# Designs tried in a protein design chat: VHH binders against CTO1 family protein C17G9.12c. Part 24

Target 1, 274 residues: CTO1 family protein C17G9.12c, of Schizosaccharomyces pombe (q9uue0)
Amino acid sequence: MLYIVDFDETITTYDTIHLLAEAVNKPEEWSVISDKYWQEYLAWREALPHSTTLTSYLPLLGGSRYLEEASIKRIEKSQYFSGLSEGALDNIVQLITLRAGFVEFINALVPDLRVSKTIFHVLSVNWSARVIEQTLLHHTDLTADLLCVHANDFDFDTSTNTTNGRILARNASSLLMNSTDKVREFRRIVQTDAVSSPLNVVYIGDSPTDFGCLQISPISILMRSNQKYYDILSRFEDVQLVDISEFPVQKAVPGKKIIYTCSDWCAIQKAFLA
Below, E stands for the ipSAE of ESMFold2; O stands for the ipSAE of ESMFold2 at other seeds; V2 stands for 0.75 times the mean of E and O plus 0.25 times the DockQ between their complexes.

## First folded at step 11 (VHH; framework vhh_7yz9_2)

Design q1 (from p5 with K61D; at its last look DockQ between E and O 0.95; V2 from the best seeds 0.86)
Fold by ESMFold2 at other seeds, look of step 12:
Structure q1 (fold): chain B 274 residues (1-274), chain A 120 residues (1-120)
Amino acid sequence: as target 1 above (274 residues)
Amino acid sequence: QWQLVESGGGLVQAGGSLRLSCTASGFTFSNYAMAWYRQTAGNEREWVAFIGTAGDTTYADSVKGRFTISRDNAKNTVYLQMNSLKPEDTAVYYCATHRYYGPGSHFDYWGQGTPVTVSS
């Protein structure tokens, strides 16, 4: 089984990306970056057409990539993240809690991970692959050789051992900023690690950055982190939402993509491992 | 505890004016961009106006030239001055905070809304 899994609000209880900016503790400087993003975001969102299918919605989501590129450019120009130590990033890990059942699920998977009968990847738009990796290594039985994190990461100045203000891709062909970027890297992961059967790939995510991967993965799970994301998907004519307790579906509706839903990892473990 | 309290809604004749206020508490108001949205029954909330932490403003096309957003950081209050009101401006108006922290990382907080009715 090839697991490709979102981090924020899928593995974690809450969003963790905000902790990165808060650790720098320059909120007025961050407000300049945030304001410019929101002006661009609202203009983009106001121009979006109505969409009744996930298939037509996904290209519209992809149109937002330039907003995140502009944001990263402002962040790098301002040097906002310059000068963070490894210790400062590791302190963020201490603020993170994991969603119920995840530790049990992953630890039950470790024996198969060691012999490559199953494979586990994190795929995230987060800006710190280090924080993701350290969180997982500290809370679970995972070791570094069993885990591959595809995300963005802070670049380090080796002479000072602090961040240099740049945000670079880690284990990805380019920066991961939106749903389209996640689909690109999902396909690269599958091509590299794929087993022969497409039913052996599971994508798990919670939010619009995951919607592209949820559409294309053979097995797709929506973690119900926020009712509004469930509601968006439920209105699409080409989507069938099914509680994970019914996995695997006995009778699929033709022309609809099945996306399973759950609220925690205990439900996933019951469906897949028990 | 974060709180956004809208006031100033009510019934007004077409062509008239109304001023909405939204008073914030429980957070550092000056660090958050503010916006007004409106919603009619059975429809999605639609964005109306935005004001950044430095006072920069933008507006939806449907209200440009008629509505003005402003803020007073000393009073933790954002305002929406609505002039030349039309029956299609009838909606529940919500104020909201906006703060971006990265891709998919939006921290938004919403008020309870204040109804505005514009009679024809």
Scores: ipSAE 0.826, ipTM 0.923, lowest interface PAE 0.6, mean pLDDT 92
Fold by ESMFold2, look of step 12:
Structure q1 (fold): chain B 274 residues (1-274), chain A 120 residues (1-120)
Amino acid sequence: as target 1 above (274 residues)
Amino acid sequence: QWQLVESGGGLVQAGGSLRLSCTASGFTFSNYAMAWYRQTAGNEREWVAFIGTAGDTTYADSVKGRFTISRDNAKNTVYLQMNSLKPEDTAVYYCATHRYYGPGSHFDYWGQGTPVTVSS
């Protein structure tokens, strides 16, 4: 089994990206960045047509990439994230809680990970691959050799060992900012690992940045972090939402993508690890 | 805990005016952009107006020139002045906070809504 898994609100109980800006603790400076993003986002959002299928919705989501690019440019120009130490980033790890059942699930996988019978990747739009990696290493039996994190990361100034204010891609061909970027990197992971090993591929995510991967993965799981995301998917004519307790569905409806749903990792473990 | 409490809704004749208020508590109001949305039965909420922390405003095309959003940070309150009301403005109006922290990281908090009916 090749697992490709979102981090925020899929592995973690809550979003963790906000902890990065809060660690800098300059909320008025952050408000300038946030306000400009929201003005652009609302203008973009209001111009979107109504969509009744996931297939037609995904290109519309892809149109939002320029919003995140503009935001990152403003962040870099302001130097908002400059000067964070590795210790400051590691302190964020202490604030993160994991979703019920994840630690048990991943620890049950470790023996198979060690012998390459299964493979585990994190694929995230988060800005700190370091925080993701340290969270997983701190809370689970994973070791660095068993884990691959595809995300953005803060760049470091080697002379000061602090962040230099830049955000770069880590283990990805370019910045990961939206659903389209995640699909690009999902395909690269599958091409590398699934072609070399005939593993079934599972994508697990919770939110619109995951919707592209949920559409294309052979096995797709929506972690129910927020009812509004479930509701969005439930309205699409080309999607069938099925509780994971019914995995695997024996008869798919033609023309509909099955996306399994669950609220915790205990349900995934029951379905996949018996 | 965070609260957003809308008030000022009600029944008004077409061509009339209403002023909605939304009073916030439980957070540092001046650090959060505010917005008004509205919703009719069976439809998604639609954005109406936005005001940033520095006072910059933007509006949906359907309300430009008729509605004005403003804020009073000393009172933790955002306002929506609605003039030249039309029956199409009939909806439940919601106050919201907006704060962006990164891709997919939107912190939105919503009020309970106040109904507005515009009769003609």
Scores: ipSAE 0.822, ipTM 0.922, lowest interface PAE 0.6, mean pLDDT 92
ESMFold2, look of step 11: ipSAE 0.813; ipTM 0.917
ESMFold2 (binder alone), look of step 11: mean pLDDT 84; pTM 0.849
ESMFold2 at other seeds, look of step 11: ipSAE 0.811; ipTM 0.919
ESMFold2 (binder alone), look of step 12: mean pLDDT 84; pTM 0.851

Design q2 (from p5 with A33V; at its last look DockQ between E and O 0.96; V2 from the best seeds 0.85)
Fold by ESMFold2 at other seeds, look of step 11:
Structure q2 (fold): chain B 274 residues (1-274), chain A 120 residues (1-120)
Amino acid sequence: as target 1 above (274 residues)
Amino acid sequence: QWQLVESGGGLVQAGGSLRLSCTASGFTFSNYVMAWYRQTAGNEREWVAFIGTAGDTTYAKSVKGRFTISRDNAKNTVYLQMNSLKPEDTAVYYCATHRYYGPGSHFDYWGQGTPVTVSS
């Protein structure tokens, strides 16, 4: 089984990206960045046509890339994230809690991970692969050799051991900013890790940045972090939402993508590791 | 405890005017953008107007030229002046604030709404 898993609100109970901006503790400076983003976002959102299918919705989501790219450029120009130590980033880990059942699920996988019968990747638009890695290493039996994180990361000045204000891709071909970027890297991961074995691929995510991967993965799981995302998917004519307790479904509606749903990792463990 | 409280809704004849207010508490109002939305039965909430922390405004096409958003940071209040009202403006109006923290990291906070009815 090849697991490709979102981090924020899929592995974690709450979004963790906001903790990065808050750790700098310059809320007035952050307000300037946030204000400009929202002005552009609302204009973009108003111009979107309606979609009744996930297939037609995904290209529209891809159109948001310029918003996220412009935001990262503003952040880098302002040097907002310059000067963070490794310790400052590691302190953020102390604020993060994991979704129920994740630690048990991943620790049950470790024996299979060690012998390469299963593979585990994190795929995230987060800005700190370090925070993701440290969170998983501190809370689970994972070791660094069993975990691969594909995300953005803060660049470090090695002479000072502090961040230099840049956000760069880590274990990805370019920055991960939206659903289209995640699909690009999802395909790269599958091509690389499926070379010697046709492992079943499972994508697990919770939100619109995951919708592209949820469409294309052989097995797709929506973590129900927010009812609004479930509701969005439920209205699409080409999607069938099924509780994970019914895995595997054999009575798919023709022309619909099955996306399984659950609220915690206990349900996933029962379905896959029993 | 964050709070957004709308007021000023009611019944008005087509062609008339109405002014909505939204008073905020529990956060540093001047650091947050404010927006107005509206919702009719069976439809998604529709963005109406935006005002940034520096006072920059933008409007949905359907209301541009008729509605004006403004804010008074000393009173923690955002306003929506609605002129030349049409029956299609009938909706529940919500004030909201938003904050961006990164891709997929949006903070949203909503008021409870104030109904506006525009009779033909």
Scores: ipSAE 0.821, ipTM 0.917, lowest interface PAE 0.6, mean pLDDT 92
Fold by ESMFold2, look of step 11:
Structure q2 (fold): chain B 274 residues (1-274), chain A 120 residues (1-120)
Amino acid sequence: as target 1 above (274 residues)
Amino acid sequence: QWQLVESGGGLVQAGGSLRLSCTASGFTFSNYVMAWYRQTAGNEREWVAFIGTAGDTTYAKSVKGRFTISRDNAKNTVYLQMNSLKPEDTAVYYCATHRYYGPGSHFDYWGQGTPVTVSS
């Protein structure tokens, strides 16, 4: 099984990206960045046509990349994230809580990870691959050689050993900012690991940045972090939401993509680890 | 402990005016953008107007030129002046605030809503 898994609100109980901005503790400076983003986001969202299918919705989500790119440029220009030590980033890890059942699930996978019967990737739009990596290494039996994180990361100034204010891609062809970027990197992961291996692929995510990967993955799981995301998917005529306890469904509704749903990792472990 | 409380809704004839208010508590109001949304029966909430912390404003196409958003940071209050009202403006109006923290990381907080009915 090739697992490709979102981090925030899929592995974690809550979003962790906000902890990055809060660690800098300059809320008035952050308000300027946030204001400009929301002004642009609301204008962009108002111009979107209504969609009744996931297939027609996904290209519209792709249009948001420019908004996130503009935000990163503002953040870099302001130097907002300059001067964070490794210790400051590691302190964020201590604030992170993992979703029920994840530690048990991943620790049960470690023997199969060691012998390449299973492969595990994190695919995230988060700005700190370091925080993701350290969270997983500190809370689970994973070792660095068993874990591959595809995300963004803070760049470091070697003369001060602190962040230099830039956000760069880590284990990705370019910055990961939206659903389209995740699909791009999902395909790259599958090409690398599935061509040389007969592994089946499962994608697990919780939110609209995951919707592209949920559509294209052979096995797709929505972690129910927020009812509004479930509701969005449930309205699409080309989507069938099925509780993970029914995995694998013997009869799909023709013309619909099956997306399994669950609220925790215990349900996933029961479905996949027998 | 955050609260957004809308008021000023009601029944008005087409062509008339209403002023909505939204009073905030439990957070530093001046650090947050404010927005108005509306929801008609059977539809999604629709964005109406936005005001940033520096006072910059934007409007949905359907209301531009007729509605004006403003804020009074001393009173922790955002306003929506609605002029030249049309029957299609009939909706429940919601005050909201938002914060961005990164890709896919949005914070939203909503008021309870105030109904507006525009009769022909």
Scores: ipSAE 0.806, ipTM 0.912, lowest interface PAE 0.6, mean pLDDT 92
ESMFold2 (binder alone), look of step 11: mean pLDDT 85; pTM 0.863

Design q3 (from p5 with S105K; at its last look DockQ between E and O 0.95; V2 from the best seeds 0.80)
Fold by ESMFold2 at other seeds, look of step 11:
Structure q3 (fold): chain B 274 residues (1-274), chain A 120 residues (1-120)
Amino acid sequence: as target 1 above (274 residues)
Amino acid sequence: QWQLVESGGGLVQAGGSLRLSCTASGFTFSNYAMAWYRQTAGNEREWVAFIGTAGDTTYAKSVKGRFTISRDNAKNTVYLQMNSLKPEDTAVYYCATHRYYGPGKHFDYWGQGTPVTVSS
């Protein structure tokens, strides 16, 4: 099984990206960045057409990529994230809680990961691959050689051993900012690992940045982090939402993409590992 | 703990005016952008106006020139002055706060809404 898994609110109980901005503790400067983003976002959203299918929704969702690019440019120009030590980033790890059943699930996978019968990737729009990596290494039996994180990361000034204010891609061809970017990197991961290994692919995510990968993955799981995301998917004419306890579905509806749903990792472990 | 409480809604004749208020508590109001939305039955909420922490404003095309959003940080209150009202402005009006935290990460908090009816 090739697992490609979102981090925030899929592996973790809560979003962790906000912790990065809060660790800098310059809320007035962050408010300027946030205000400019929202001004642009609201103008863009006002012009959006109605969509009744996931297939038609995804290009619309991808059309907002420029908002995230502009935001990163503002962040870099302001030097907002400059001067963070590795220790400051590692302190954020202490604030992170993992969703129920994840530690059991991943630790049950470790023997198969060591012999390459299973492969595990994290695919995230987060700005700190380091925080993702440290969280997983400190809370699970994963070791660095078994873990591959595809995300953004802070660049470091080696002379000061602190961040230099830039955000760059890590284990990805370019910055990861939206659903379209995640699909691009999902396909690259599958092309590398699935072509060389006959593994079934499963994508697990919770939110609109995951919707593209949920559409294209052979096995797709929505972690129910927020009812609004379930509700969005449930209204699409080309989507069939099915509780993971029914895996694998015997009576698929023609023309609809099956996306399994669950609330924790215990349910995933029962479906796949028991 | 966070609260947004709208007031000032009611019945008004077309061409008239209303002023909505939204009072905030439980957070540092001056650090958060504020917005007004409206919703008619059976429809999604529609954005109306936005005011940033520095006072910059943006309006939906349908209300630009007729509505004015403002804020008073000392009173933790955002206002919507609605002039030249039309029957199409009939809706439940919600105040909201928004914050961006990174790619795809929106924080939103909503008030309970105040109904506005514009008769013609």
Scores: ipSAE 0.747, ipTM 0.910, lowest interface PAE 0.8, mean pLDDT 91
Fold by ESMFold2, look of step 11:
Structure q3 (fold): chain B 274 residues (1-274), chain A 120 residues (1-120)
Amino acid sequence: as target 1 above (274 residues)
Amino acid sequence: QWQLVESGGGLVQAGGSLRLSCTASGFTFSNYAMAWYRQTAGNEREWVAFIGTAGDTTYAKSVKGRFTISRDNAKNTVYLQMNSLKPEDTAVYYCATHRYYGPGKHFDYWGQGTPVTVSS
């Protein structure tokens, strides 16, 4: 089984990206960055047509890439994230809580991970692959050789051993900023690991950045982090939402993509590892 | 605790004017952008106006030239001046604050809403 899994609000109980900005502790400077993003976001959102299918919705989501790219460029130009030590980033790890059942689920997989019977990847738009990696290593039986994280990361100045203000792709062909970027890297992960069957791939995510991967993965799981995201998917004519307790469904509705839903990792473990 | 309280709604004739206020408490108001939205029955909330922490404003096309958003940081208050009102402007108006934290990560906080009815 090849697991490709979102981090924030899928593995973690709460969003963790905001902790990166808060660690710098310059809220007035962050407000300038946030304001400019929101002005652009509202203009973009006002121009969006309505969609009744996930298939027609996904290209529209892809159009948001320039907003996120412009935001990262502002962050880099201001050097907002310059000067963070490894220790400062590691302190963020101690603030992070994992979603119920994840530790048990992943620790049960470790023997199979060691012999490559199963494979585990994190795929995230987060800005710190380091925080993701350290969170998983700190809270689980995973070791660095069993963990593969595809995300963005802070670049370091070797002379000061602190962040230099740039955000780079890590284990990805380019920056991960939206649903289209995640689909690109999802396909690269699947191709690289030489998966022999499409049914061997599971994508697990919670939010619109995951919707592209949820559409294309053979097995797709929505972690119910927010009712808003469930509601968005439930309105699409080409989507069928099914509780994970019914896995695997043998009576799919023709023309609809099955996306399984759950609220924690205990339900996933029961469905896949029972 | 965070609180946003709208006021100033009511009944007004088409062509008239109305000024909405939203008073904030429980956070450093000057560090947060503010927005107005409106909602009619059976429809999604639609964005109306935005004002950043530095005072920069943007407006939805349907209200540009007729509505003005402003803020008074000393009073922790955001305003919406609505002129040349049309029956189509009838809605419940909501004050909101927004913050960006990264790709797809939006913090949103909403007021309770104030109804506006434009007659004739």
Scores: ipSAE 0.755, ipTM 0.910, lowest interface PAE 0.8, mean pLDDT 91
ESMFold2 (binder alone), look of step 11: mean pLDDT 86; pTM 0.870

Design q4 (from p5 with A54R; at its last look DockQ between E and O 0.98; V2 from the best seeds 0.85)
Fold by ESMFold2 at other seeds, fold request of step 12:
Structure q4 (fold): chain B 274 residues (1-274), chain A 120 residues (1-120)
Amino acid sequence: as target 1 above (274 residues)
Amino acid sequence: QWQLVESGGGLVQAGGSLRLSCTASGFTFSNYAMAWYRQTAGNEREWVAFIGTRGDTTYAKSVKGRFTISRDNAKNTVYLQMNSLKPEDTAVYYCATHRYYGPGSHFDYWGQGTPVTVSS
């Protein structure tokens, strides 16, 4: 089984990206970045047509990439993230809690990971692959050789051992900013780590940045982090949401993509590792 | 204990004006962008107006030129001045805060709403 898994609010209980900005502790400076993003986002969102299918919705979501790219450019120009130490990043890791059942699930998976019977990847738009890696290594039996994180990361100035203000892609062909970027990297992961068939691939995510991967993965799981995301998917004519307790569905509705749903990792473990 | 309390809604005739207020408490108001939204029964909330922490404003196309958003940081209050009101402006109006921290990292807080009815 090839697992490709979102981090924020899928593996973690809560968003962790906000902790990065808060660690710098310059909220008035951050407000300028946030304001400009929201002005652009609201204008884009207002022009967004309603869609009745996931297939037609995904290109519309892809149109948001310029908002995130402009935001990263503003962040880099302002040098907002310059000067974070390894200790500051370690403090962020200590604030992160994992969603119920994840530690049990991943620790049960480790023996199969060691012999390459299964493979585990994190695919995230987060700005710190380092924080993702350290969080997983701290809380689970994973070792660095069993884990591959595809995300963005802070660049470090080796002379000061602090971040230099740049955000770079890590284990990805370019920056990961939206659903379209995640699909690009999902396909690259599958192409590299394909094991006989794409039917052995599972994607797990919680939010619109995951919707593209949820559409194309052979097995797709929505972690129910927020009712609004469930509601969006439930209205699409080409989507069938099915509680993961019914995995695997034997009588799928023709013309609909099955996306399984769950609220924690205990349900995933029961479905796949029973 | 964040709180957003809207007031100033009511019944007004088409062509008239109304001023909504939203008073905030429990957070540093000057650090948060504010917005107004509106919602009719059976529909999603729609964005109306936005004001940044530095006073920059933007408006939905349907209200631009008729509505004005403003803020008074000393009173922790955001306002929506609504002029040339039309029956289609009838809705429950909500005040909200907005904060962005990165892709998919949107932190929003909502008031309880104040109803506005514009009669023909």
Scores: ipSAE 0.846, ipTM 0.931, lowest interface PAE 0.6, mean pLDDT 92
Fold by ESMFold2, fold request of step 12:
Structure q4 (fold): chain B 274 residues (1-274), chain A 120 residues (1-120)
Amino acid sequence: as target 1 above (274 residues)
Amino acid sequence: QWQLVESGGGLVQAGGSLRLSCTASGFTFSNYAMAWYRQTAGNEREWVAFIGTRGDTTYAKSVKGRFTISRDNAKNTVYLQMNSLKPEDTAVYYCATHRYYGPGSHFDYWGQGTPVTVSS
């Protein structure tokens, strides 16, 4: 099985990206960045046409990329993230809570990871691949050689051993900012690993940045982090939501993408690692 | 404990005016952008107006020129002055706060809503 998994609110109980901004502890400066984003976001959101299918919705989500590009440019220009030590980033790890069952799931997977019967990737729009990596290494039996994280990361100034204020892609062809970017990198991961191995592919995510990958993955799982996202998907005419306890469904509805749903990793373990 | 409490809703005749207030507690109000939304039965909430932490404002097209959002940080309060009201403005009005932390990382907090009815 080739697992490609979102981090925030899929592996973790809560969003962790806000902890990055809070670690700098300059809330008034962050408010300026946040305000500008929201002004642009609300204007963009108001202009969106209604969509009744996931297929037509995804290009509309792709149109939001400029909002995140503009935000990163403002962040870099302000040097907001300049001067963080590796220790400051590692301290964030102790604030992170993992979703129920994840540690047990991943630890059960480790023997198969070691012999390449299964492969595990994280694919995330998060700004710190380091925080993702340290969280997983700290809480699980994973070792660095069994884990590949595709995300953004803070760039470091080697002379000061602190961040230099830039955000760069890590194990990705370019910055990961939205659903379209995740699809691009999902396809690259599958092309690399599935061409050389007959593994079935599972994508697991929780939110609109995952919707593109949920549409195209052979096996798709929505982690129910927020009823709002479940409700959005449930209204699409080309989507069928099915509780993971029914995996694998015997009778797919023609023209609908099956997306399995669950609230924790225990259910995934029962379905896949029985 | 975060709290947003709307007030000032009620019945008003078309062409009239109404001023909504939203008082916040439990957080540093001056660090959060505020917005007003409205919702009619059977429909999704519609964004109405936004005010940033530094006072910059933006408005939905349907209310621009008629509605004014403002804030008073000393009173932890955001206002919506609604002028030239139309029956189409009838809705439950919600105060909200928004904060962005990165891609897919939005923080939202909502008030309970205050109903506004504009009679013909």
Scores: ipSAE 0.828, ipTM 0.927, lowest interface PAE 0.6, mean pLDDT 92
ESMFold2, look of step 11: ipSAE 0.814; ipTM 0.922
ESMFold2 (binder alone), look of step 11: mean pLDDT 85; pTM 0.861
ESMFold2 at other seeds, look of step 11: ipSAE 0.815; ipTM 0.920
ESMFold2, fold request of step 12: ipSAE 0.805, 0.816; ipTM 0.918, 0.920
ESMFold2 (binder alone), fold request of step 12: mean pLDDT 85, 85, 84; pTM 0.866, 0.864, 0.856
ESMFold2 at other seeds, fold request of step 12: ipSAE 0.826, 0.805; ipTM 0.926, 0.917
ESMFold2, look of step 15: ipSAE 0.800; ipTM 0.919
ESMFold2 (binder alone), look of step 15: mean pLDDT 84; pTM 0.858
ESMFold2 at other seeds, look of step 15: ipSAE 0.818; ipTM 0.925

